# Miniprotein binders against a8xhq1: the designs that were tried, part 12

Target 1, 158 residues: a8xhq1
Amino acid sequence: MVQIWQMEPYPCGDPRLPHHLFPPKKITPDELSKRTGTLYWKLDTLDQVALAKRLTTLKLEHNFKKEDIFTLDAETTANFDDKIEELFEESSVPFEQARMIIEGSAYYDVEDKNGQWVRIFCEYGDLILIPSNTCFRFTTTPKNFVKMRRFYKEEEGN
Below, E stands for the ipSAE of ESMFold2; O stands for the ipSAE of OpenDDE; V2 stands for 0.75 times the mean of E and O plus 0.25 times the DockQ between their complexes.

## First folded at step 8 (miniprotein)

Design S3 (at its last look DockQ between E and O 0.14; V2 from the best seeds 0.00; counts 0 for: pae E 15.5 > 1.5, pTM E .674 < .8, placed apart)
Fold by OpenDDE base, look of step 8:
Structure S3 (fold): chain B 158 residues (1-158), chain A 87 residues (1-87)
Amino acid sequence: as target 1 above (158 residues)
Amino acid sequence: SKTYRIEIRFEVDSPLEALEKAELFLIKLAEIAREHGLTIRVEIRETEDGKIEIRFEIEGVSEEVAREIALLIFEYFPDATVWIEKE
């Protein structure tokens, strides 16, 4: 099962740590959608035909026309620390963001209606769609490695 | 070691079938990307005559991986236009 949880209200220290409540408050994908509008899918990567159909549907429904593979790797990415710091800064964009993890793992944090942060642990096979104008931030896990497919609309920059 | 840049272009009349086929190809490429440090870019555009053009750009490809991708391209898109540049 996917790991989603409400973050502690005042996290301190390394952003790559879980920073969940004690006891942890787990969030279901349905609750995630209700609270933040963010959609989550665990894709069946073993059935490539089904996977292709699913991703095609996603692209068509949301008009994604561009794609790249984005890699963050502490071993190979130039200025990794600066990049991680930059990505963890809260942002909001006027377009949808679709991401599929293809290797490694990472955290996507999204802010809900009440200003509470929800953290989504993303790993291989996970697909998330963050709606437009949603406050979000991103970081790797302590493993410092993730590869993802990033989907864009035509008007979006890379 | 020398790396290659691969560009693939193909046009299709049926968007849905083409997109699904392209996606299958991308899934395979993603598998390769997990093992190798290659960059993949995809762009889907509508041509002036109403066809769908799918463009792939693959960079950071070793000779070995280039051969693998070439075979994959032939399998999925035998009529595609392919450019291979040695970097």
Scores: ipSAE 0.380, ipTM 0.720, lowest interface PAE 1.0, mean pLDDT 88
Fold by ESMFold2, look of step 8:
Structure S3 (fold): chain B 158 residues (1-158), chain A 87 residues (1-87)
Amino acid sequence: as target 1 above (158 residues)
Amino acid sequence: SKTYRIEIRFEVDSPLEALEKAELFLIKLAEIAREHGLTIRVEIRETEDGKIEIRFEIEGVSEEVAREIALLIFEYFPDATVWIEKE
């Protein structure tokens, strides 16, 4: 299911924990888009033809010209803890980012126009599109594993 | 070593027809590209005579992979225009 929530204002401890408000405040994909410009889709990965059609439309609409596969895995990634720490630092880039989760899970945090953070739980079949110059953060869940397809317009890779 | 640039072009009357015609081909082409670490570029434009042209472009392709892609094109789009250029 779709799991997007308002983050607590000053989270402490392990970033890979949920860090929602008490009580939790769920966010719809429409609210996510209105607050941050970020788009979210849960794709039907059981229908590979439909999946390809949706991705082709995305590539045509956004002029994405290349992609890669990005994997973070505590068991195989060198310096995993350092990489997770670095990826959770608040960042902003001058290009839009499209990511589709194909294995495991991760959190993408996105800052809205009021400086508040929204956390997106991304798992198998989830596609997100973060606008250029939007502040974001990334981490895994405590399962410490995610594999995703990343889409680019040009040489903007990391 | 020899590498090639492959460009595949076909024309359709509408963007919807383009999507429907291209989908299975794109899935198979992406599978080949992933296996060989290649990037597919996709462009769409309106031609001067009002049709929609879809262009797929792949660079750095070995001769073996170029033959595999050519066979795939023949299977799915025998009427497509294909250019293979030595780099």
Scores: ipSAE 0.000, ipTM 0.127, lowest interface PAE 15.5, mean pLDDT 79
ESMFold2 (binder alone), look of step 8: mean pLDDT 77; pTM 0.688

Design S4 (at its last look DockQ between E and O 0.37; V2 from the best seeds 0.00; counts 0 for: pae E 2.3 > 1.5, pTM O .716 < .8)
Fold by OpenDDE base, look of step 8:
Structure S4 (fold): chain B 158 residues (1-158), chain A 87 residues (1-87)
Amino acid sequence: as target 1 above (158 residues)
Amino acid sequence: SKTYRIEIRFEVDSPLEALEKAELFLIKLAEIARELGLTIRVEIRETEDGKIEIRFEIEGLSEEVAREIAELIREYFPDAEVEIRKE
């Protein structure tokens, strides 16, 4: 089961820590969609045919025409600390963001309509779609490693 | 050590089946990329004549991996244009 939770209101310390409420307030994918518009799929990576169909459908429906593989690795990524610090800064973009984790793990935080942050633990096989104009931020887990497929529309840069 | 870059271009008439096939290829590439430090870029464009052009750019390849990918390309896209550059 996917791990999504409401973040504590005043998180402090390492952003890579879970920072959930106590007791944890778990969020379902449906609730995630209702609160933030963010879509989540757990893809069946064992069925490559099904996976291909699903991703193809996604690309067609959302007009994704470009993609790359993005890697963050504390061992190999230049200026890793600066990058993760930058990525954790709250941002909003006027386009959809589709990401599929292919290795490692990371957190995507999205802000709901009530100003509350929801954290999505993303690992291999997870696909998320963050809608346009949604406040979001990103960080690795303490493992400091993630690889993902990033999907873009033609007008978008990377 | 020397690295290789592969560029793949192919055009398809039927977008859905071709796109799914391309995706299958991408899935395989992603699997390879998980184990290796590869950079993969993909672009899908519509040509003037209404065809779909898919371009792959793969970087960070060793000679061995380049050969493996080349074989995979031949398997999936026998009519694809493939350019391999040594860096």
Scores: ipSAE 0.401, ipTM 0.723, lowest interface PAE 0.9, mean pLDDT 88
Fold by ESMFold2, look of step 8:
Structure S4 (fold): chain B 158 residues (1-158), chain A 87 residues (1-87)
Amino acid sequence: as target 1 above (158 residues)
Amino acid sequence: SKTYRIEIRFEVDSPLEALEKAELFLIKLAEIARELGLTIRVEIRETEDGKIEIRFEIEGLSEEVAREIAELIREYFPDAEVEIRKE
């Protein structure tokens, strides 16, 4: 089952560490959705026909017409440390977007209605959909590697 | 410089086939893509003779990267019509 947890309110140090409460407070995908509007699915990447049908439906439902393929890898990415710092800055955009992890792992943090942050541990086959005007941020895990497909609506892409 | 785009086209017999083929293409492209980001747009339209055309555009490429990707696409998708255009 996907791991989602309540973050400590003022995390210090390396953002790639878990930064959960002590003891950890895990939440379910249903709680994630109710608190932040963020949706989560685990997709079957071994059944490519099923995957194709699922992504087609997602794109039609959300009018996603643009995507990119994004890789972040400490071994090969130029200026990796700078990029990790930049990507962990809080972001909020007036459109919904989706992310699917196809290799490696990452953390996506989303802020709920009360200003509290939850952290989603995303790995191979995980898909999240972040709603409009939701504050989020991103980092890798200590493995320092992720490859993902990012989905956008036409207007937010250009 | 990043002044090239690739246009990829498939022709299929039905809208259902088009949707499945379009996503299978994107799944394979994501598998073979290098570290450079690829921005991809998709359009599906009916042709004058009643077939369905799937058109992909990949923008913002150097000439070298465009040729490399186009060659890979032709290898994995021999039914694709692939053109490189200067933007």
Scores: ipSAE 0.447, ipTM 0.744, lowest interface PAE 2.3, mean pLDDT 86
ESMFold2 (binder alone), look of step 8: mean pLDDT 80; pTM 0.770

Design S5 (at its last look DockQ between E and O 0.82; V2 from the best seeds 0.00; counts 0 for: pae E 3.1 > 1.5, pTM E .631 < .8)
Fold by ESMFold2, look of step 8:
Parts: C-alpha cells; structure tokens; sequence
Structure S5 (fold): chain B 158 residues (1-158), chain A 93 residues (1-93)
C-alpha cells in the first residue's frame, strides 16, 4: 500500500527525511483525495499493454499534450543541490499536474484545506494527479534518485 | 564534443488504437532512454487535416549514441507503425 502521512507541523533539517508525526499518522488515498483533491493510482508496469491503455486514457481525459522524462540523480545531475532546493519551494499552478514514477523514489507534499501538509511517498509505478491551485512541493528521499514522467497540458515549466 | 538531437515524427489517422500503440512505443523508448541517460520530450497535436502527429525529441547524445539509438528506433517503428507515416531526423545541435 502506498505510504501517505501527515507531516509534522514545523519540519526542520533535511527535507528528504520522512518528517512524519510520532506515532506516524498514515492516511489512505481516499482521505488524500478528500483532503487535497490529489488522486493516486498504482500502475502495473509489468503489463505494458495495460499500462499504455491507462496512460492513453489519462492523456485524453486530461488533455495532456506534452510530457517529458525527468531525472534527478545526485551522482549525475548538474547542480543537484540547487535543483532540489528549487523543487522544494512551495508552488501552485492554475492547472492539473500528473507525475508517474518510473524509477527510484520521491516525496510529493500537498497542502490540504486546513493548511496541513500531507507527504506522499512515491515510488516505481505510482501515478499522482495534483489538482489546479493546490500548493505542493517536491523532494527526493535520502537515496537522491528519481526518474519520472511529467505530463503537461501546454503552459507548464519544469 | 557535439551533441545530437533525434527527432521522430509519427503521423497517422486519429484512432484510439494508434494512440495506444504510440504510448507503447513511448514506454519502450523510455526504457532505452534510461539505459543511455537521455532526455525525451513528447508533443501530441492534431494536424490541419485531422490526423494525429506525435513528435519525440531526444537531446544531449553523442554521435555514436545517436546512431545506436536510431537503429533501435527503426526496429521499434517497424514493429509498432508499419503503415503510418514516420519521419526520423538526427540533427547536430
């Protein structure tokens, strides 16, 4: 089961650490959706035909016209520390975003309606859709490696 | 050292099956890109005559890697798009 938890209210230190409460307060994908509007799927990457059908449907339903493969790897990415700092800045955009993890792992944090942050531990095969105007941020785990497919409508940056 | 861009343009009628095949092609291409540390960008648009055009851009490869990848792409294109209009270009950037 996907790991989703409520973050501690004032996380200090390395953002790439879990920063959960003690004891951890786990939430389900259904609660994630109710609190933040964020949707989650675990995709079967071994059945590539089924994967292709599901991703085609996603792109058609959400009018995603562009995508890329984005790699963040402390061993090979130029200016890794600067990029991690930039990606962890809180962001909000007026359009939906979809991200699928194809290798490694990462955290996506999303803020709910009450200003509480939820952390999604994303790994191979996980797909999330963050709704328009939702505050979010991104970091890796201490493994410092993730490769993901990022899906755009048109007017999206990195 | 020069870097190269591989541009693949696939044009076909607008049926669901062709789009699903294009996604399978992209999944396979992404595996190749992983092995070679490549960046891929994809754009999907409808042409003026109602066809679907899918454009793939792979950047930041050496000439040797570009030729190797072009050979793999040619094999995949023959498998996935035997009847579609396909254009593959390798450009020095």
Amino acid sequence: as target 1 above (158 residues)
Amino acid sequence: SKTYRIEIRIEFDSPLEALEKAELFLIKLAEIAREHGLTIRVEIRETEDGKIEIRFEIEGVSEEVAREIAELIAELIREYFPDAEVEVEIRKE
Scores: ipSAE 0.297, ipTM 0.661, lowest interface PAE 3.1, mean pLDDT 82
Fold by OpenDDE base, look of step 8:
Structure S5 (fold): chain B 158 residues (1-158), chain A 93 residues (1-93)
Amino acid sequence: as target 1 above (158 residues)
Amino acid sequence: SKTYRIEIRIEFDSPLEALEKAELFLIKLAEIAREHGLTIRVEIRETEDGKIEIRFEIEGVSEEVAREIAELIAELIREYFPDAEVEVEIRKE
């Protein structure tokens, strides 16, 4: 099940904690799109043919021509802590970002039109598309493990 | 320690069905990479003659793993692209 929520206004401490409001303010994928422009899909990974078609369509529609498999693992990734800190720094890029989680879990935070952060819990089968010029940040969950396919356009490096 | 890189180039016709098949291949490749803890980079481009070319770079940590992965990939290529032009190179870095 998709898990998206509005983050607390003044989060402190470990970024890998949920940092939701109390009570949690859940956000639907539609609301996510309306507020941030970010698109979310739960892909049917059990039907690989359908999955292939979906990803092919995505790539064609958004002109993704490159990809890599990105892994963050506290057990194997060199300088894990530093990388986590870097990835959680707020950033904005002039291109779309498509990510598909293939193992583990992570958080993508995106800033909405009102300057409020929305957190997306991403796990296996989740596909997100963050639009250009959107403020975002990334962190793992406390499990400290995620593997994802990152899609890029030809103009972008990977 | 030694790092091994497998470079693979696949060239095939570009109809939608072929692209979808290529994606199936990528899905399987990703699974292999996941299982073996490999880093994979993929580039898909259209050639001047209108074909689709997929280039893979796969980094492995040992010769044994590299060979195993190469064999798996070769099997996948034969399965998904029996008529495709394929170039495979294993480099030690």
Scores: ipSAE 0.369, ipTM 0.723, lowest interface PAE 0.9, mean pLDDT 87
ESMFold2 (binder alone), look of step 8: mean pLDDT 71; pTM 0.601

Design S6 (at its last look DockQ between E and O 0.83; V2 from the best seeds 0.00; counts 0 for: pae E 1.54 > 1.5, pTM E .659 < .8)
Fold by ESMFold2, look of step 8:
Structure S6 (fold): chain B 158 residues (1-158), chain A 84 residues (1-84)
Amino acid sequence: as target 1 above (158 residues)
Amino acid sequence: TYRIEIRFEVDSPLEALEKAELFLIKLAEIAREHGLTIRIEIRETEDGKIEIRFEIEGVSEEVAREIAELIREYFPDAEVEIRK
């Protein structure tokens, strides 16, 4: 089961730490979607034909025209500290995006309509869809490693 | 290291897109093992077909042969450009 939690109100220090409340307040995927519009799926990566059909349908439904495989790895990524700092900057775009984790783990934070942040612990096989005009930010866990497929609409490309 | 670009056009987008996605899933397995960079673009051509373009970077000679074999299996009619 995916781990999603309410972030503490005044987080400080290393963004890659959990920053949950004490005690932690877990949030269901249904609560995530109601609060932020963000959708979550756990995809079956062992049945590759079914996965291909599911992802094709998702790309057609959401008009995703571009994608890449994105890797962050403290051991191999040039300028890792600068990149992770840049990716944690709050961002909001006028189009929806999707991310599928294919190795390692990461946090995606999304802001709800009351200005409160929820943190999604994304790991292998997790796919999230962040709606347009939703504030989000990204970091790794302390393991400093994630590989993911990033899906974009045409307006993001070129 | 090598750079591979693949380009093909399709008339039946659902079936062709599903096959392209299956190819991407298999490339992702190779990328997990070998640290590849992959970008994909899908666009409509002026004559109404769907063009799919793959850009693969960071490929060793050994892995390039593996990918070339996979390309021939999935896209025998694709235009393929391999550069060093």
Scores: ipSAE 0.468, ipTM 0.763, lowest interface PAE 1.5, mean pLDDT 84
Fold by OpenDDE base, look of step 8:
Structure S6 (fold): chain B 158 residues (1-158), chain A 84 residues (1-84)
Amino acid sequence: as target 1 above (158 residues)
Amino acid sequence: TYRIEIRFEVDSPLEALEKAELFLIKLAEIAREHGLTIRIEIRETEDGKIEIRFEIEGVSEEVAREIAELIREYFPDAEVEIRK
């Protein structure tokens, strides 16, 4: 099940907590796209052939030519706390960001046209594409572990 | 730990790209299990082929062997360099 929601306007405390409204205001993938331009897919990971086709199509359509596997783990990542704080700082980049979660879970927050933050809960099998020049931030869940495939274009220098 | 560098070329047809992606999916599964660092570059050659380059770090000898077998299965002509 897709889990996307509008964040509370003035979140405080641990960024790794859900920070949804009460009652929660759920956002559909379609609404996410309309509000932020961000695309979200739940991939069929059980069918590797279908998965391969989907990812191949993604790479071709968006000209992704580089890839790495990024791991953030409180148990093994050096300076984990500092890294989490850094990643949760609002940023914007001049290129598209495609991410596929392959283990663990995390939150991607994206800012909509009205300055409201939308949180995307990402877990195994989830694929997101954040458009260029979109304000975003990132954090793990309280489990403090996520592993993802990150797709890059040649111009990103990665 | 070992570092593995892999370079191979595939035909540009979609089927070949999908085969390459299948390999990547399997490699990612290995990475999940063993905590590997993987970097991948995909480039189109002048003759229309796709060149794929892998850099894998943090692998044990056992995992290196597993990856080597996987490479042989999907891309028998791949160039593989393993260094400790």
Scores: ipSAE 0.378, ipTM 0.722, lowest interface PAE 1.0, mean pLDDT 88
ESMFold2 (binder alone), look of step 8: mean pLDDT 72; pTM 0.629

Design S7 (at its last look DockQ between E and O 0.82; V2 from the best seeds 0.00; counts 0 for: pTM E .677 < .8)
Fold by ESMFold2, look of step 8:
Structure S7 (fold): chain B 158 residues (1-158), chain A 87 residues (1-87)
Amino acid sequence: as target 1 above (158 residues)
Amino acid sequence: SKTYRIEIRFEVDSPLEALEKMELFLIKLALIAREHGLTIRVEIRETEDGKIEIRFEIEGVSEEVAREIAELIREYFPDAEVEIRKE
């Protein structure tokens, strides 16, 4: 299921906890797009040919020229704590980026026009597209594991 | 244990079908990566003569996984330049 929510304004403690409001304020993909420009899709990974056509179209439309498969895993990643801290620092780039989760889970936070943060729970099959000049940050869940394909126009990012 | 680095390089004339075939290869490679801890980087650049050059760099590959990837490369890109180096 789609899980996107308004973050609490003063999150403290472990960034990998949900940090939703009490009660939670869920956000639809349409609301996410209107507030932040960020697009979200839950892709069908079982039809590999259709998925390949969909991703090829995405790459052509957005001129994505580089990609990697990025793994963050507390059990195997060297300097995991340093990397997770670095990835949670606010980042903004002058070009679009996309991320597709292929295993595990993670949070991508995006800042809206009013300076409020929206948290996107990303798991297997989820694809997000973050617009140019959008402030974002990344962390895992307490499972401390995610594998994703990251799509870039120029340089790989967080 | 021994690990290997694989580099794959080929050029295409930019037909949509070739790009879709490359993406299908990447989807299947991602499934292999789910089972193993692989580092994969892909670079696509347009050459001066209008062709598209594609480079794949795969690190941290055991001999068994390297063979699996080599079979997949042979299936999808039989004429690709493939370099496998022991790390």
Scores: ipSAE 0.553, ipTM 0.771, lowest interface PAE 1.1, mean pLDDT 84
Fold by OpenDDE base, look of step 8:
Structure S7 (fold): chain B 158 residues (1-158), chain A 87 residues (1-87)
Amino acid sequence: as target 1 above (158 residues)
Amino acid sequence: SKTYRIEIRFEVDSPLEALEKMELFLIKLALIAREHGLTIRVEIRETEDGKIEIRFEIEGVSEEVAREIAELIREYFPDAEVEIRKE
C-alpha cells in the first residue's frame, strides 16, 4: 500500500517522524504527479521478469545509464547523523532522480507547486522519479536503515 | 575475512533483450545485496561501433558471496569478461 501525505506546514522535531496533518491528508500517486510531477510506482517484486522489463523500460525512456546501490545504516554508515542531516537539507538538481528501495524504508519529501511539502514513504518495491528542478529532501525513518538502487544519467555525478 | 572486488564487462548487439537480461541479473544482485554489505556500480555505454558495453563493479564481497555471484555471471553472461580481485 502506497503511503503519501501532505506534511504539516510547520514541522518541528525529528524529521524522521511522519509529520502528517491531523487528520492525515493522504495523497494518491496521481495527485502526487499532478502536484509535484513526481512519479511513483509500486513494483511487483515477486515477478522478477516483469520487474526487469519495467525497469529496463524506465531506464531506456529516461536514459539512465548508470546505477549504484546506496545504503544508509546507523549501524554501519560512517557519520550517519551528519549524513542524515545533510540529506534532509532542501535541494534541487537539474536532472531527474530515480530511486528504487530494495531494503528498509525512507522518506522523500517533494515540494508541490504551491510550496507545500508532500512526503512519500518509500519501502521495498517502491520506485520514485523526481523530476528535474524539483525541491526535495530525504531522510530515513526512525529505523535508520535503507538501501536503494539509484539510477543516473551519463552526465550525472555521484 | 577476505573481501573481493568483481568487475564484469560484456558487450551486446541487441540492446533491449540484453538490457532486460542485465536487469534481471541486477535484480538478483540486489537480493544478494540485501543480505550482504556490498557495493554495486553499473555503467552502460555505447561503443564507437554501435555496441552496448555494460560494466559492473561489485565491492565488499566475501569469498562465499563472490562464488555465488560468479555462478550468476556464468548463468547470465557466459561470455562476459570477469575480473576478481582480492582486497
Scores: ipSAE 0.563, ipTM 0.819, lowest interface PAE 0.6, mean pLDDT 89
ESMFold2 (binder alone), look of step 8: mean pLDDT 76; pTM 0.679

## First folded at step 9 (miniprotein)

Design a1
Fold by ESMFold2-Fast, scan of step 9:
Parts: sequence; C-alpha cells; structure tokens
Structure a1 (fold): chain B 158 residues (1-158), chain A 87 residues (1-87)
Amino acid sequence: as target 1 above (158 residues)
Amino acid sequence: SKTYRIEIRIEFDSPLEALEAAELFLIKLAEIAREHGLTIRVEIRETEDGKIEIRFEIEGVSEEVAREIAELIREYFPDAEVEIRKE
C-alpha cells in the first residue's frame, strides 16, 4: 500500500527524512485527490502486456507525446547534491505532470489549497499525476536512488 | 571510454498499435538503462500520410550496450530505421 502523510508545517533538517506529524497522520489516495487534485495509482508491473495497455491509455487520455527516463543516483549522477537541492525547491508549472517510479524511491510533496503539505512516498510501480498550477517539491529518499518515467504534453518540454 | 548515440525511427498505421509497441519496448529498454546509466527520450508524431512515427534517442551508450540494444530493436522493430553515431 502507498504511504501518504501530512507533513509537519515547517520541516527542518534533511529533506529526505519523513517529516511527518507526531503521531503520524496518514492520508488516503482519495483524500490526496480531494485536497490537492493529485491522482495516484499502483500499477501491476508483473503483467507487462497489461502495464503497456494501461500506460497507453494514460498517454491517450492526457495527450502525452513525449517522455524520458530520469535517473538520480548519488553514485553516478554528476552534481548530485546540487541537483537534489534544486529539485527540492518549491515549483509550479502550468501543465499537468505524470511520473512513474520504475526503480528506487522518492518523495513528491504537494501543497493543498489551504497551504498544508502532503508527502507521497513513491516506490516501484507507483504512478502519480499532479495537476497544473500545483506547488510541489521532489527529493530522493535516504537511499539516494530513483529511476522514473516522466510524461509530457505535446507542447511541453524544451 | 567511447560512447555512442542511437536514434530509432519506426512508423505504424495506427496510434494504439504504435503506443503499445513502444511501451513494450520501453519496458525492456528501462532494464538496460538501469545497469548502464543511459539517457532515453521518446517522441511520437503523426506524419502527413496519417501514420504514426515514434522516435527514440539513446545517449551514453558503450559499444557492448549498443550491441544489446541493436538486438532488442531487431526483436521488436525489424523494419526500424536505426542511426548510430559516435559522441
């Protein structure tokens, strides 16, 4: 099961630590969608034909015409520390974003309409869709390794 | 040491057929990319003839990995247009 939780309001220290409330407050995928518009699916990666059809449907429904495979790995990625710092800066883009984790793990943080942050722990098989104009942050977990597929609109991406 | 860039272009009659074939290929290519730190991009276009063209760009490829990728391409897309260039 996916792990999603309410973040502490002013997280201090290493961004890769859980930063949950104490006691932890878990958020369901339905609550995530209602609060932030972010959609979540756990995909069956063992049935490759079914996976291919599911991702094909996603691309057609959202008009994703471009994609890449993006890797962050403390052992191999040039300027890893600078890159992680950049990716954890609060960002917002005028188009929807889809990400599927294919190896490793990462955190996506999304801000809800009341300015509260929700952390999504993403691991193998997790697919998220973040709506346009949503504030988000990204970081690796302390394992410092993630590989993901990133999906883009026809008119997006330089 | 020396690395290569691979560009693959494939044409299909229908969008659904093109996207499903591309997904199956990408699932296998992602396994190769994990071990070797490759950069992979894909783009889908409609041609003026109403066909679908899929273009793959793969960068940072060693000679050994290029041979592995070439075998995978032959399996999935025997009619693909393939260009290999030294970086």
Scores: ipSAE 0.440, ipTM 0.762, lowest interface PAE 1.8, mean pLDDT 84

Design a10
Fold by ESMFold2-Fast, scan of step 9:
Order: sequence, then C-alpha cells, then structure tokens
Structure a10 (fold): chain B 158 residues (1-158), chain A 87 residues (1-87)
Amino acid sequence: as target 1 above (158 residues)
Amino acid sequence: SKTYRIEIRIEFDSLEEALEKAELFLIKLAEIAREHGLTIRVEIRETEDGKIEIRFEIEGVSEEVAREIAELIREYFPDAEVEIRKE
C-alpha cells in the first residue's frame, strides 16, 4: 500500500519523524493529485520491458531531455546533516520535478491549495511528479540513505 | 582505489527509438548503481542533421565496474562512440 498522509500543521523536532496527525489521516494518490497536483505511481521494477516503456512515455509526454542519479548517504555524503537540513527548507521551482526512487527511502512534502502539508513516503519503485510552482520539502527517512533518478526538461539544467 | 569516467555518444533516427533503447540501458545501469557508487548524467538533443544524439557520462567507477559497463555498452550500442579514462 501507498503511504501518503496529512501532516501536522507545525512539525517540530526531527524532520525524519512521521509528523502525521493523531489519529493518522491517510491520503490516496487521487486525493494527493486533487489537492496538490502531485502525481504518484508505484512501478513494477521486475518487468524491465514494461518499466522501460512506462518511463519512455513519461519522458516523451513531459519533454524530459536530461537525467541524473542523485545520492544522499550518511556514510559517504559530505556534510550529510547540513545537506538534509537545507533540503528540508520550503522551496518552489518554476518547472516540473520527476523523481524515481531506485534505492533507500525519502519523504517528499507538498503543500496543498489550503496551505496544509501532505507527506509522501517514497521507496524503491516509486515515481512522483511535482508540478511547477508547488511548495515542497525533502528529507531522508531515519535510514539516512536514498538514491533516485531525477528527470529534467532541456531548459532546466546545464 | 582508482576510478574511471566513461563517456558515450550514440545517434538515432527517431526520438522514440532513442528514448526506448536508452531507457533499457539505463535500467541496467541503475541496477549497477544500486550496488556501486557512481554518478550518471544523460542528455538527449537533436543534431543539425535532424538525428537524435544521446550522451551518457558515468563517473566514479571502479576498474571492475568499468569493464562491466563497457561490455554492456557493446551489447546495447555496438556503434557508439565511447571514451574511458582514469579520473
């Protein structure tokens, strides 16, 4: 099952804690899309031909011409604690963001139209698409390790 | 303790063909990346001749993994322009 939930209004303490409401309020992928514009898919990583077709379609539909693999790892990433603190700062960008987790886990937080935050737990095989000009935050989970594919349009990067 | 850099350039007649073949290769590279530390960058562009060029840049690769990737390149892109150098 997908793990997406409504966050508490003012998360206090370690960003890597769940920060869900009490009692927890789970959000469906459809509700996530309606509230934030963010799309979420769980991909079948064992069917490599189907996976390739799915990702090819994503790249064609969104005109993604650049890609990289991004790693955050407490064991190897210099200044890991400072970097995850920086990445958890609220930000927005004027372009779509597509991310596919290939190892480890992370949280993407997205702000909805009413200023409420939704947390998306992302693990191997999860693909998310965050629309342009959406406020978001990012952090690792307590596992302190994530590796993901990042997709870009031609105009976004060097 | 030596690492290698691999640069790959390959041309295709169509964008759809380029993306599909590149994606099959990238899925294999991602499997390697799950087991080994390495950096991958990919760029796709249209040439002045109307062809599609894909450029792969792979960094931080051990000698053993560089050989594995070289074999994978020969399988997927036998006509590719490939440069492997120590970094």
Scores: ipSAE 0.662, ipTM 0.855, lowest interface PAE 1.1, mean pLDDT 87

Design a11
Fold by ESMFold2-Fast, scan of step 9:
Structure a11 (fold): chain B 158 residues (1-158), chain A 87 residues (1-87)
Amino acid sequence: as target 1 above (158 residues)
Amino acid sequence: SKTYRIEIRIEFDSPLDALEKAELFLIKLAEIAREHGLTIRVEIRETEDGKIEIRFEIEGVSEEVAREIAELIREYFPDAEVEIRKE
């Protein structure tokens, strides 16, 4: 199931808590795209041939020529708390970002044109594409573990 | 215990089929990464004569997993240039 929601305006405490409004205000992928430009897909990971064709098309369409697997794990990642704190700082980059979760879970927060924040719960098989110059934040969920594929353009990324 | 670094270099004349095959290989490699703490980097380049070169760098690989990856490479890209080194 797709889990995207509008965040409370002044989230306090642990960033890994849901920080939804009370009661929750769900956002559809279409509404997310309209408000923030961010695209979200839940991919079928069981059909590996179809998945390979879809990801190949994504890479060609967006000219992604570099990729890595990025892992954050409280049990094994050196300086985990410092890295999570840094990743949760508001940031923007002058290039688009694509991420596909392959294990664990994470939150990507994106700011809309009116300064309101939308939280995207990302788990196995979820692919997101965040446009250039979008203000975003990242954190793990309370599971403190995520592995994801990160896609980069040849001139821009790591 | 010993860990290994694996570097794979593959060069192709027909890019679309090669890119789809490389992506399928990477999907299977990512499944291995789900079970183990290894890291993977991939780069795709167009060579000066119009061929496609794909490079994979894999680090933190146990001896058991290195054997599994070597078998996967032989299945998908028997002509690939492969270097396996102890860390």
Scores: ipSAE 0.665, ipTM 0.862, lowest interface PAE 0.9, mean pLDDT 87

Design a12
Fold by ESMFold2-Fast, scan of step 9:
Structure a12 (fold): chain B 158 residues (1-158), chain A 87 residues (1-87)
Amino acid sequence: as target 1 above (158 residues)
Amino acid sequence: SKTYRIEIRIEFETPLEALEKAELFLIKLAEIAREHGLTIRVEIRETEDGKIEIRFEIEGVSEEVAREIAELIREYFPDAEVEIRKE
């Protein structure tokens, strides 16, 4: 199930709580794209051959030449709480970012053109692409565990 | 708890089909990473003679997992250049 929602204007407390509006305001992937430029796909992970073709097409279309697997785990990651606070700081980078969750779950928050924040719940099989110069935040969910593939252009990272 | 670093280098002349096969290999390698907590980095580049080179660097690999990865490499890319070193 796709879970994307408009966030409360001044989220306080634990960033891993949902921070949705009351009543909740659900956002579709199309609305997310229109408001923030961010793309979201729920990929079929059961057909690995089809998945491989889909991801190959993504890499070719966006010239992703490097990737790594990034893990955040409260049980094994040193200074986990500090890392989570760091990653939840509002940030912007001059290149597009693609992430595919392969285990666990996370939230990506993206700011729209009117300064309102949208939260994207990401779990196994979810792929997101955040355009360059978009303000974003990242955190784990209360499960405190996520593993994801991160895709990079040739000059950015591994 | 002895760990290993594995470097894999693969070259192809047919870009699309070869890249799809390499991605399928990476999907299966990522499943091993789900179960065993290893670190993976991948880089794709075009060589000067027009071939595609894909390099995998895998770190934090236990001896048992290294054997599993070696078997997967043999299945997908038997002619790949593979280097296994103790960390």
Scores: ipSAE 0.680, ipTM 0.860, lowest interface PAE 0.6, mean pLDDT 87

